# Ledger of designs, part 81: VHH binders against Profilin-1 (pfn-1)

Target 1, 132 residues: Profilin-1 (pfn-1), of Caenorhabditis elegans (q9xw16)
Amino acid sequence: MSGWNAYIDTMTAAAPSIKRCAIVGAADGSVWARTEADNVFKASEEELKTFVALFNDVTQVPAKGADIEGVHYVVPRTEESLIFGKKENTGFFAVKTKSAVLIAVYEGPNEVAAQVRKAVESMQTYLNNAGY
Below, E stands for the ipSAE of ESMFold2; O stands for the ipSAE of OpenDDE; V2 stands for 0.75 times the mean of E and O plus 0.25 times the DockQ between their complexes.

## First folded at step 12 (VHH)

Design wc40 (from wb9 with T104Y; framework vhh_6fv0_2)
Fold by ESMFold2-Fast, scan of step 12:
Structure wc40 (fold): chain B 132 residues (1-132), chain A 123 residues (1-123)
Amino acid sequence: as target 1 above (132 residues)
Amino acid sequence: QVQLQESGGGLVQPGGSLRLSCAASGFTFSTYDMYWVRQAPEKGLEWVSTISYSGSNTYYKDSVKGRFTVSRDNAKNTLYLQMNSLKPEDAAQYYCAKDYDILYGSFGEFDYRGQGTQVTVSS
């Protein structure tokens, strides 16, 4: 157990529609914490390294989409520190902080997607204020 | 009440062209990014194109880049998708969507406010 696991627990408590999530290093995609057991976040190290590099130029992402856990997501648009994607009834929100990227994969309609986005953005604000 | 009404679909041969339109009402059209998405039979929704609220920035799915052009007329509250060099893989129900509706709208088996417009490409 690392201290970072507490932030995973906080996000999943705030938005129960999160199926899997992770906190990874912004520079290299190294995993700091992720959901385990029944909720295993299954992205490879190579995939995460590729994914966090997308934040170097988010304007390129809507044309290509993004891959998480071997699933290709449509990315309809990006914001400066936010990449989000959708595929059928599943989706993700990923936000960049000073030193981390938070990734949350969810299942459900856009109503629950809004809840997941709020949880991820709240944690982003908290971690930025904490110097991460 | 937000309303989006798509039109311009039809049957074309491979290599043909269609121009889709989306008439928007019930919101300030000029302040929202707009999207084209599509759904083929027995497949999920896929994003096709994005246009920024001003029309200055456009983005496309890789497989349609160079063939499709999104545009908008903010004075007429209308979004367009010009589709050239159509392929059988482009056959789908096409929907327009508003930025807010993608994140915060309620969806069921009707994924978007508009009913969509059917595009069929026959070999």
Scores: ipSAE 0.006, ipTM 0.203, lowest interface PAE 10.1, mean pLDDT 82

Design wc41 (from wb9 with T104W; framework vhh_6fv0_2)
Fold by ESMFold2-Fast, scan of step 12:
Structure wc41 (fold): chain B 132 residues (1-132), chain A 123 residues (1-123)
Amino acid sequence: as target 1 above (132 residues)
Amino acid sequence: QVQLQESGGGLVQPGGSLRLSCAASGFTFSTYDMYWVRQAPEKGLEWVSTISYSGSNTYYKDSVKGRFTVSRDNAKNTLYLQMNSLKPEDAAQYYCAKDYDILWGSFGEFDYRGQGTQVTVSS
């Protein structure tokens, strides 16, 4: 296992309602680590290149939404380094660090969504402090 | 009052099996993700496994994958850890917890950690 898989394991352990997640390069969307097997993160490299480019101007995202794993999500608002989307009982949180984008797809009510957001933002802070 | 009560530990030979239980009360068990953590003699706390509130997602420490299975029964407010192919390195006091902050190395005691149940593996 790569070193980056340890971060996937830590994040999913902190918020087990994360169904699938990945850590990808901020510049190109290349996958550094992702959930596998029964929880495989299925986004294509082309979709991820498009997705990470959204962080170049997050203010445009709410008007169009975002696509992850072929699913179109409504993005109600964005913050400087945070994009999150909703589709009924599912959603995602994506945060940008200096070098990476963390994407977590979850299923569940708003209570678990808050837990997922906390886990993703905590990892964002950790990686930024570590120089990533 | 939140309470967590672990049971099922004991002495087993290497390669043996044990099933741990954690009885939860004082909170809405079905809405919380639950954790198993352990502490071996003269070592720090170590995360072992996690299960989502619904039971749909499970995660494991690499060294226990394929040997341990976490499960839960929300109707009975009970968390389980089935431990197969036990190794001497698995010997520890096992705790259940609902406080995910333990996974980030938070300073202080675990939120609502129970008394634990001891697992000893020896020949």
Scores: ipSAE 0.000, ipTM 0.160, lowest interface PAE 13.9, mean pLDDT 81

Design wc42 (from wb9 with T104F; framework vhh_6fv0_2)
Fold by ESMFold2-Fast, scan of step 12:
Structure wc42 (fold): chain B 132 residues (1-132), chain A 123 residues (1-123)
Amino acid sequence: as target 1 above (132 residues)
Amino acid sequence: QVQLQESGGGLVQPGGSLRLSCAASGFTFSTYDMYWVRQAPEKGLEWVSTISYSGSNTYYKDSVKGRFTVSRDNAKNTLYLQMNSLKPEDAAQYYCAKDYDILFGSFGEFDYRGQGTQVTVSS
């Protein structure tokens, strides 16, 4: 057990339309914390290892898309530390810090997507400042 | 014009129940996540509960889990907080809000926070 669950709670409180989220190790995709119970984040260890490796060269991602929880998302564009995807009425935002990747899956209209992005980017800033 | 109006507060004995309501107008209620926050005497502002725009996801402060239930009726533009097994520690002014961010240990802007409803718990 780790105190990382408190950061999941903070992020979901800031953007409650996050359906599921996780904080994983940037090097190996190991899960540090994830949403549980009714909002359990369902990604295999192998899938997460593959996903975090996408941050080694984000410029290649729009051509291939990305898989999270067994769902293939279209990735319209990327930024140096940001990958986001869309599939129908759902989407995700993933941001990389020095040692972690934060992944949030959401469902809803543009107002929801904007709130989720703000929440994950705010947490990214906090963790970077904390040395993670 | 955005408006939020809380109601349902009052005096209750320990172990009692209250149901708070928040009537929203002036914005598309069904597209916003909604929040309950409270401020008790001698305490800072505290987040209590959140509900996603559709009602599919709910989150609670640890000390109220199992006792409080947040819900919403998007057809009536109304947010609710059912409070059971009330404790003296729950006494506070309760507010609903649609925009806030508690990431850095403070609440974000209460751009459309309502005027609040007072909850007192005593014999």
Scores: ipSAE 0.006, ipTM 0.319, lowest interface PAE 9.8, mean pLDDT 82

Design wc43 (from wb9 with T104L; framework vhh_6fv0_2)
Fold by ESMFold2-Fast, scan of step 12:
Structure wc43 (fold): chain B 132 residues (1-132), chain A 123 residues (1-123)
Amino acid sequence: as target 1 above (132 residues)
Amino acid sequence: QVQLQESGGGLVQPGGSLRLSCAASGFTFSTYDMYWVRQAPEKGLEWVSTISYSGSNTYYKDSVKGRFTVSRDNAKNTLYLQMNSLKPEDAAQYYCAKDYDILLGSFGEFDYRGQGTQVTVSS
């Protein structure tokens, strides 16, 4: 559709195992685009503000975990611009670009998780190269 | 080792139909999203369709929506592409792919695809 919705559509086509995802502002967690209808990404504005602030120091995140859509995820480890979490058979990957944070929630085994991570990192590369 | 083998291509007239198959081995097919991509002569690779590991989610290139249907049979490790109302613009070598990067329009360093199956549409 308009603006950022096209990137959500491309990302979900790249990794259809993504159940819900969003692109949000890195500074404030404002939603730029998200999956809609039956796959609506349900995180509140307040939760997203808290979540994007985690990227200010990702090394602190494994000790406390992360909350997305009212669900608490265990974060086993982080990388410079990557936070990921797991809860049983579900999980998420979140990556930071210059101006955005991409969040993708999935369900499935480790092979599915690897595919979702690849899609999120590919989008991160695309957006960084585009100056976002 | 990962193996993908496409079949089912051929020559049809505009408006005709073909069903492509892709036999997969060497990996746990039921846990991977799968892709159909195509390449016309002297053109780059073009993404056509995606199906989730469970088959519950499917996505299509705009120009094939409503005409193509992707499906899979995880018990048989086989991926399908039903192509209806074929147009001359659909003529290409069709490949099934594991881990195709749609956003970057390319295969990853260690991703795999088969040898392809040729689709020709002419009158």
Scores: ipSAE 0.532, ipTM 0.776, lowest interface PAE 1.7, mean pLDDT 89

Design wc44 (from wb9 with T104Q; framework vhh_6fv0_2)
Fold by ESMFold2-Fast, scan of step 12:
Structure wc44 (fold): chain B 132 residues (1-132), chain A 123 residues (1-123)
Amino acid sequence: as target 1 above (132 residues)
Amino acid sequence: QVQLQESGGGLVQPGGSLRLSCAASGFTFSTYDMYWVRQAPEKGLEWVSTISYSGSNTYYKDSVKGRFTVSRDNAKNTLYLQMNSLKPEDAAQYYCAKDYDILQGSFGEFDYRGQGTQVTVSS
């Protein structure tokens, strides 16, 4: 199967408070790998196309929020390659590389949210260095 | 002041068992995912295991899976690593950490790791 699944496994080991995650194509939102079974990442292809297009102009996102897996998240701020959202006890971090977007949905307190962000940004660096 | 104190290391024969403990203080232990990391002179820093803040999710390096079990007691601010069927390749200084980057193989610049506990497996 896909070699990309190994990166999903590494992400969940690095931040076990990640509940679901995926690696998708930056151009079209096509799924390269995602968490499965009890932790299946449920976003539709249409939703993912919409989501990755947000990276074309991240400055517009805080005014509208973002939808992942049919859940609307408040986006308090963005960076050039980072969209971050919150909804009650859950949240997500999404980062863009040259070719991919990594999305991690987590549940837990602020301290583990910070660990999830670190893991996602670490993977972003790793993939960019690998040419993705 | 953040502190992590490891204990429980020692000398065992191949196939033996040890239980490591890590006593945490100076931060809200129950809100952090925790890591066990080891270092042998030739191997550098190796991630061994991760446990979520609640204890519900655990992950292991492939070579220790089925032999090691990580657990935590949030009421006692203590992290554990039960090591069974120990092999010579498991000999290392073992550290607990609240901030370890598995992909970069490193601790944070200002992270407080414990002093470590030495595990020796005689052959």
Scores: ipSAE 0.566, ipTM 0.803, lowest interface PAE 1.7, mean pLDDT 89

Design wc45 (from wb9 with T104H; framework vhh_6fv0_2)
Fold by ESMFold2-Fast, scan of step 12:
Structure wc45 (fold): chain B 132 residues (1-132), chain A 123 residues (1-123)
Amino acid sequence: as target 1 above (132 residues)
Amino acid sequence: QVQLQESGGGLVQPGGSLRLSCAASGFTFSTYDMYWVRQAPEKGLEWVSTISYSGSNTYYKDSVKGRFTVSRDNAKNTLYLQMNSLKPEDAAQYYCAKDYDILHGSFGEFDYRGQGTQVTVSS
């Protein structure tokens, strides 16, 4: 009953190197919850609609890259339900569940990037098992 | 070889304080987020606190907010947990962890934890 904000709080506790994150609808990119205030996730509705549509054919994404919060990320490869990008010491992981897309923007070395990926995939499993 | 060694536990009365330490070796401590996890008798693993690799961001279980403070000294490869205003419900074996799945209450595929240090709170 804590709403979707509780999942945002859990994600940042699980991987404190996450700078900003959001949970959005897989069909339309509508925001269900996101980090706010000093950690506000700034992606527009239009950008998110475009981003979630990338999951319709992830094989095309490495050729085009991906835009999050007005920043263009190089996407080196994708997996069926995972898109990720890297830019210097920042990056993102985005995973698709049955009904949602979870996006996490992080900052840090490769070791914390690996921890962020584990946290994002753990949440993906949790949400899928909960029917989302 | 990854090694974590906790210390600083003991017996205190309600309202007392303890400082736990975790000495890390076998990995680049300064590049990993770290966790404090506890297990009370007859209960599962419970996440207590998280600290980012740089020490800039900290997070706490709701029931310990304002009473516990996590910190780290990257030059000494040491993680700390300052515990103030201890309550009987805080009694548990406390573990330092390099990888922990907060959502599932488990270490997942990586069990990088120490032997733990025991905290008892009794009058």
Scores: ipSAE 0.596, ipTM 0.817, lowest interface PAE 1.7, mean pLDDT 89

Design wc46 (from wb9 with T104E; framework vhh_6fv0_2)
Fold by ESMFold2-Fast, scan of step 12:
Structure wc46 (fold): chain B 132 residues (1-132), chain A 123 residues (1-123)
Amino acid sequence: as target 1 above (132 residues)
Amino acid sequence: QVQLQESGGGLVQPGGSLRLSCAASGFTFSTYDMYWVRQAPEKGLEWVSTISYSGSNTYYKDSVKGRFTVSRDNAKNTLYLQMNSLKPEDAAQYYCAKDYDILEGSFGEFDYRGQGTQVTVSS
């Protein structure tokens, strides 16, 4: 989607320890915007379709974990509109809005993870308020 | 408690340079992403630059790209902003910040902002 790149830029400015991120359609996982070039978000279409479907019943996710960019993450718990995972020093936060799912992959310590979560949840709130 | 102390501001002519510093204490500086923000005359708070905890990723407001460079020294708990080719539009109170919030209102609501250092660009 033209214009959606501005929200990617906003998230990476707010949490520069985000290594890769994307905004995808909640219904089908279609990519609206993502980080590019050396920071390109490399999830396949089938992986994203599978991933966004996890939000239909987040209670099943901790038992199985989640795959992002071919990496399997342990998901310690979920909230109604939030899935997050950890693998060693890497992690992700994914939040669902009315029409979109925001996915941010980061690397760093717990303090960085907290800043990434804040950025992703702030964008979730903004997009929900904007009707997305 | 979190404390941020900015310094290095002053009066310069257009085209001049300044280097701002921010001394951090009360938290583990090396594990946080850090920010420079400014408040220009008669304007709200504006984000200027961001640097990741390790220093490996930096981002800049479009109007300062190529002129400003953010850096950090984690051993000294210090954040820097090198400002070259200063323009009258860069005149502002400059703050360093530990947290960045993009929630409702002005882009760049910040927690744990320092007291600031004044940059004036002469006419």
Scores: ipSAE 0.530, ipTM 0.800, lowest interface PAE 1.6, mean pLDDT 87

Design wc47 (from wb9 with T104K; framework vhh_6fv0_2; at its last look DockQ between E and O 0.90; V2 from the best seeds 0.00; counts 0 for: pae E 3.0 > 2)
Fold by ESMFold2-Fast, scan of step 12:
Structure wc47 (fold): chain B 132 residues (1-132), chain A 123 residues (1-123)
Amino acid sequence: as target 1 above (132 residues)
Amino acid sequence: QVQLQESGGGLVQPGGSLRLSCAASGFTFSTYDMYWVRQAPEKGLEWVSTISYSGSNTYYKDSVKGRFTVSRDNAKNTLYLQMNSLKPEDAAQYYCAKDYDILKGSFGEFDYRGQGTQVTVSS
């Protein structure tokens, strides 16, 4: 692959209502790429390590919610490779691939949420097909 | 019923300009991110530009950066593409779309309602 920032750029072009996003290692939450500058994804490595560990047993997540960038999100339900949450007019989608977790934070109505989910799931498929 | 109607295409000489419009109806235009895509004869669909629902974020295909500008008027349910410094490689049928899957290159039935508008660059 040429570089991880290219995947961030592709995802934001597919869903321009994404406010911030990152690709992190599934095992340890290490950041491979993130949005920068005015759109900087602010989660600490410790928070991300905790977050990616949620994928070890997603059934526990709706009872506790999830924290991203110091914000606590209500998680209404999970799927085996998908965690998503809501807080007022913001939300996130996070998907796990073989080696990575993609996290996208968005702001907007339900139609925007649907477009963000589509972009994140498309990137999940792309990365899995690339061996990640 | 969801409808997208493109207009503003035509024949222009290299270096010329055109402004495309897309009139949207049948859905709440102001709540959707929107896209411009194009298809030249014997080629696949190419993504050209995206704009967020609020107009705050825009993205462009590398070959059109600095020449094309996407914008929207949510009060009029209209999407625009201002095309400057047109090149022969820009000649294509142009479509506006909602819910286009840029990562897969997929362009499903629910993403497209318009007939497109033809852009020809020659003299």
Scores: ipSAE 0.668, ipTM 0.828, lowest interface PAE 1.0, mean pLDDT 88
Fold by ESMFold2, look of step 13:
Structure wc47 (fold): chain B 132 residues (1-132), chain A 123 residues (1-123)
Amino acid sequence: as target 1 above (132 residues)
Amino acid sequence: QVQLQESGGGLVQPGGSLRLSCAASGFTFSTYDMYWVRQAPEKGLEWVSTISYSGSNTYYKDSVKGRFTVSRDNAKNTLYLQMNSLKPEDAAQYYCAKDYDILKGSFGEFDYRGQGTQVTVSS
């Protein structure tokens, strides 16, 4: 009954410059699905718990940045349900749904970043409409 | 001004092959992921394939895996779709797109696609 891995597949097909991604529980950072094997999303449980807690007050995040997979990102902006992190030519988008946080790590130019954001926001909307 | 122009469609027998091309201008082609999408008369829009901006990552709808190959030539600003072992269910108008939402099944806000090229599969 778990279709969460299908959502990982859909995000990577929608934005093929996503290097790694995950769907984690918004309350505790528990992993519901992630890219595996050749592209494993390697964040620890402790790191994910800290990461999802950033959504408790996104206004504080730009001042301190965010860590995921042991990499520190500057956070130039946030929105109530979105954190964008950037480091050189790589970055992440994370969005919060009712129950989950979607995290996508990408590499590429600003045009790719825009396409990654669209893919994760489209999934965010889909999951929210489905009650997640 | 963004322009996309598809070509290479035509009539082919089942099991045959076609190679579609998409000529791009008006944007920096080499920095955009690109999409192939098709539409048959009795169906809505259907995602076919995606290729990353560099060409290093490709993805396919399950029903075309192993038969279709997407590629790009960034020096020529051209996207390609090699279609082998064509089946009647592949018959459709094929579009290349700069902006497509797989989950919503729709082109993006500005409808960045070409006019399409028709693929017909019949004896």
Scores: ipSAE 0.400, ipTM 0.737, lowest interface PAE 3.0, mean pLDDT 89
Fold by OpenDDE, look of step 13:
Structure wc47 (fold): chain B 132 residues (1-132), chain A 123 residues (1-123)
Amino acid sequence: as target 1 above (132 residues)
Amino acid sequence: QVQLQESGGGLVQPGGSLRLSCAASGFTFSTYDMYWVRQAPEKGLEWVSTISYSGSNTYYKDSVKGRFTVSRDNAKNTLYLQMNSLKPEDAAQYYCAKDYDILKGSFGEFDYRGQGTQVTVSS
């Protein structure tokens, strides 16, 4: 196990409504760490490759949505380094760092989304400051 | 207006137990993940435990794992922290919160916490 697993644990502790979480390479979507056991992050390599490429032009993502773990999400909001997807009582936040993409899939009422966002953005800031 | 009120603290001997409560009002308690944090004398805030909005997921600081149990009663708008096998290093002011940042070690912009409840562990 790499040190990246510690960051997965930190994000899930920070926002326990996160069901699954992954840290992947921003360039190719390679998985650096992910939730496991009962909460295995299940996105395929091909899907992740496609997903991280969305950050090349986030302005187009709301029009087409985004797919994670075989699930299609509408994308109500994007920022330069953030993609927010939503589907019923689930959603995801994806944020881009210098070299990685953090993906957190959550389940719960709308209110937990703000807590999930805070968790992933805080991690984003931490990793960026660390050079990742 | 968001209000949180902690209670249940006190003085105990090492190995003793306490049960903290946090009464919540002014927001839909059942829709938020909740946190326990503490601040020991001359130390900064530290995260203790988190529980999901439904109570289905719980997380703990390593030093309290196996000794502390977080729970909630959404019908009563109450958060709990059962603390067993207390140690002197557990002595602190304990706070409940709905917007604590574990990475930053700080409350959110609006600092949604109560006055705290004091836990003292005598030697």
Scores: ipSAE 0.849, ipTM 0.920, lowest interface PAE 0.5, mean pLDDT 95
ESMFold2 (binder alone), look of step 13: mean pLDDT 83; pTM 0.841

Design wc48 (from wb9 with T104A; framework vhh_6fv0_2)
Fold by ESMFold2-Fast, scan of step 12:
Structure wc48 (fold): chain B 132 residues (1-132), chain A 123 residues (1-123)
Amino acid sequence: as target 1 above (132 residues)
Amino acid sequence: QVQLQESGGGLVQPGGSLRLSCAASGFTFSTYDMYWVRQAPEKGLEWVSTISYSGSNTYYKDSVKGRFTVSRDNAKNTLYLQMNSLKPEDAAQYYCAKDYDILAGSFGEFDYRGQGTQVTVSS
């Protein structure tokens, strides 16, 4: 959806180290918007359905990790409505809103990760306030 | 200055047991989640276990569930990993690591201060 792509643009502008990101439905993992072209977010709808279901009980996630775009990430801990993971020099942050899950994949050190987390959490707050 | 010192590794036969320790200093140990990770020769770094800052929640890699037990003693600033029924595939360099919450809760690279502790399983 063209309207939802504006939120993708806002997140990537706020944290340029985001390599790929998407906004998906919290209930079913359906893609509402994603990065495209050279930065296309390649997760299948089947994988995303599995991923968003992790938010039903985030306490189970550290035991198994999480898969995004066919890549397995270590998830050392979770917070309510937040799952994040790391694999060597790459990582992701995923946050749940009322109706959506925002997923951002990045590359870089801890300072880069901090910027990505801030961008994702800012968008989470905005969308929750907008009723999504 | 953050420092983590691992110990307790060694050579053991399949089915044997080892207890690893990690002595922490330079930060408020009781406020951080702690992790055990390992790396076998020519393989990537692999997460093994997590323990919450209070010790109330523990998590394990599927292949070590029922065999490994993580624990901590916040009064002694020490993290432990009890490894039972060891298998050849458990052979690796073991490291402990702390959370990187100070960077807006970022999950960063693990902070290893020592060389880890070597676990060898062979007969």
Scores: ipSAE 0.000, ipTM 0.198, lowest interface PAE 11.5, mean pLDDT 81

Design wc49 (from wb9 with T104P; framework vhh_6fv0_2)
Fold by ESMFold2-Fast, scan of step 12:
Structure wc49 (fold): chain B 132 residues (1-132), chain A 123 residues (1-123)
Amino acid sequence: as target 1 above (132 residues)
Amino acid sequence: QVQLQESGGGLVQPGGSLRLSCAASGFTFSTYDMYWVRQAPEKGLEWVSTISYSGSNTYYKDSVKGRFTVSRDNAKNTLYLQMNSLKPEDAAQYYCAKDYDILPGSFGEFDYRGQGTQVTVSS
């Protein structure tokens, strides 16, 4: 294994409809790993700090939405460790583990969204079981 | 009923090429990510390549990067794997799959595979 980049590679292989994704620190939004090159995840450190702080009180998120990579997403509802949003043909799933937040931006219809959510939640379970 | 039917395998010399096809039916092919996996004799399933529902994103196992190209034709419900510069290590039964779990710590598991198509590489 070559650090956190291996998890990004595994997630994108499992759900290739993920356009861009990242694993960031839950406390500060610092990027641990992200997709690169043509699929580069572009969120700034300041935006990610703001985003991970949403997990401190997910009940406030549906009223305000969430911003990722400068794009404002409508968030219809949240769960304790899950924020997801949609904007036209794009969407995201973000899940919190003990130490990390996984963010996956995808493009496609609802069938694709279900596949991406499965991959993100599976990785969340794996990382939680590994102590992260 | 969901069905996947692989074809295009055969015997080639090292350095040769083959094009595999997978004909899909019984589901809306254009809305599913698709996978190619392989199994050599006495070995487990190994992920080879994957392609997004639209064909815009592709990913490959490190050892096949630059040699294999996955593609799809959603109008024909067909998935393809172009294999160039074949090596003896590529010899395996090749399967297409609708779902495959390749997360860390997991063995690959998939559903709705056909009988596969055999690729043999020898002189």
Scores: ipSAE 0.295, ipTM 0.658, lowest interface PAE 3.3, mean pLDDT 87

Design wc5 (from wb9 with D99E; framework vhh_6fv0_2)
Fold by ESMFold2-Fast, scan of step 12:
Structure wc5 (fold): chain B 132 residues (1-132), chain A 123 residues (1-123)
Amino acid sequence: as target 1 above (132 residues)
Amino acid sequence: QVQLQESGGGLVQPGGSLRLSCAASGFTFSTYDMYWVRQAPEKGLEWVSTISYSGSNTYYKDSVKGRFTVSRDNAKNTLYLQMNSLKPEDAAQYYCAKEYDILTGSFGEFDYRGQGTQVTVSS
């Protein structure tokens, strides 16, 4: 398999509240790595292609929300390289790097969300510095 | 201490209008995006509208577009929601909310909401 699975392992070790996550291509949403087995990231190729295209104009996302794994999330605001959403006790953080989009789905309260955000942003910084 | 105080709710008939206000204190209001959210008795917390810190960008739930207008007065630390053409489905407790405190590093939370203001639409 790809060495990209090591980054999935690093993120989930740093934030155990991540239920499912993936690293996908920023241009097309192709899966580079994802959680597997009982924690398989279930998003279809079509859904991921649609999702990564949201980064082309993040200002439109709060009005429409975002779909991950067939679940519709409220997106209250976005930043240039960050989309995040909430639905009850479940949420996600998605960050764009030069070549990739990292998506982490978590479950829990605000304190848990903060840990997940830090893990995803740390990986974003690392990958950008590595030229990805 | 962050404080949010909602007002302006009440009873209206379908097609009526209400203007909600939210008075904010304890933080630099002009630097935070603000939200209106609502909760009906048997439903979860539902996002209604977002306004950017500058007031330049506004976003709305699809079912309220064209009927509701969010605005803010940064000089008065006040957030507003003008609600026109009210429908029975709009009946709920309305809350204003601020982006979660950056000290916790959390985003997308409807924290610092006040006690809310009740909107009843009676047919």
Scores: ipSAE 0.006, ipTM 0.216, lowest interface PAE 10.2, mean pLDDT 81

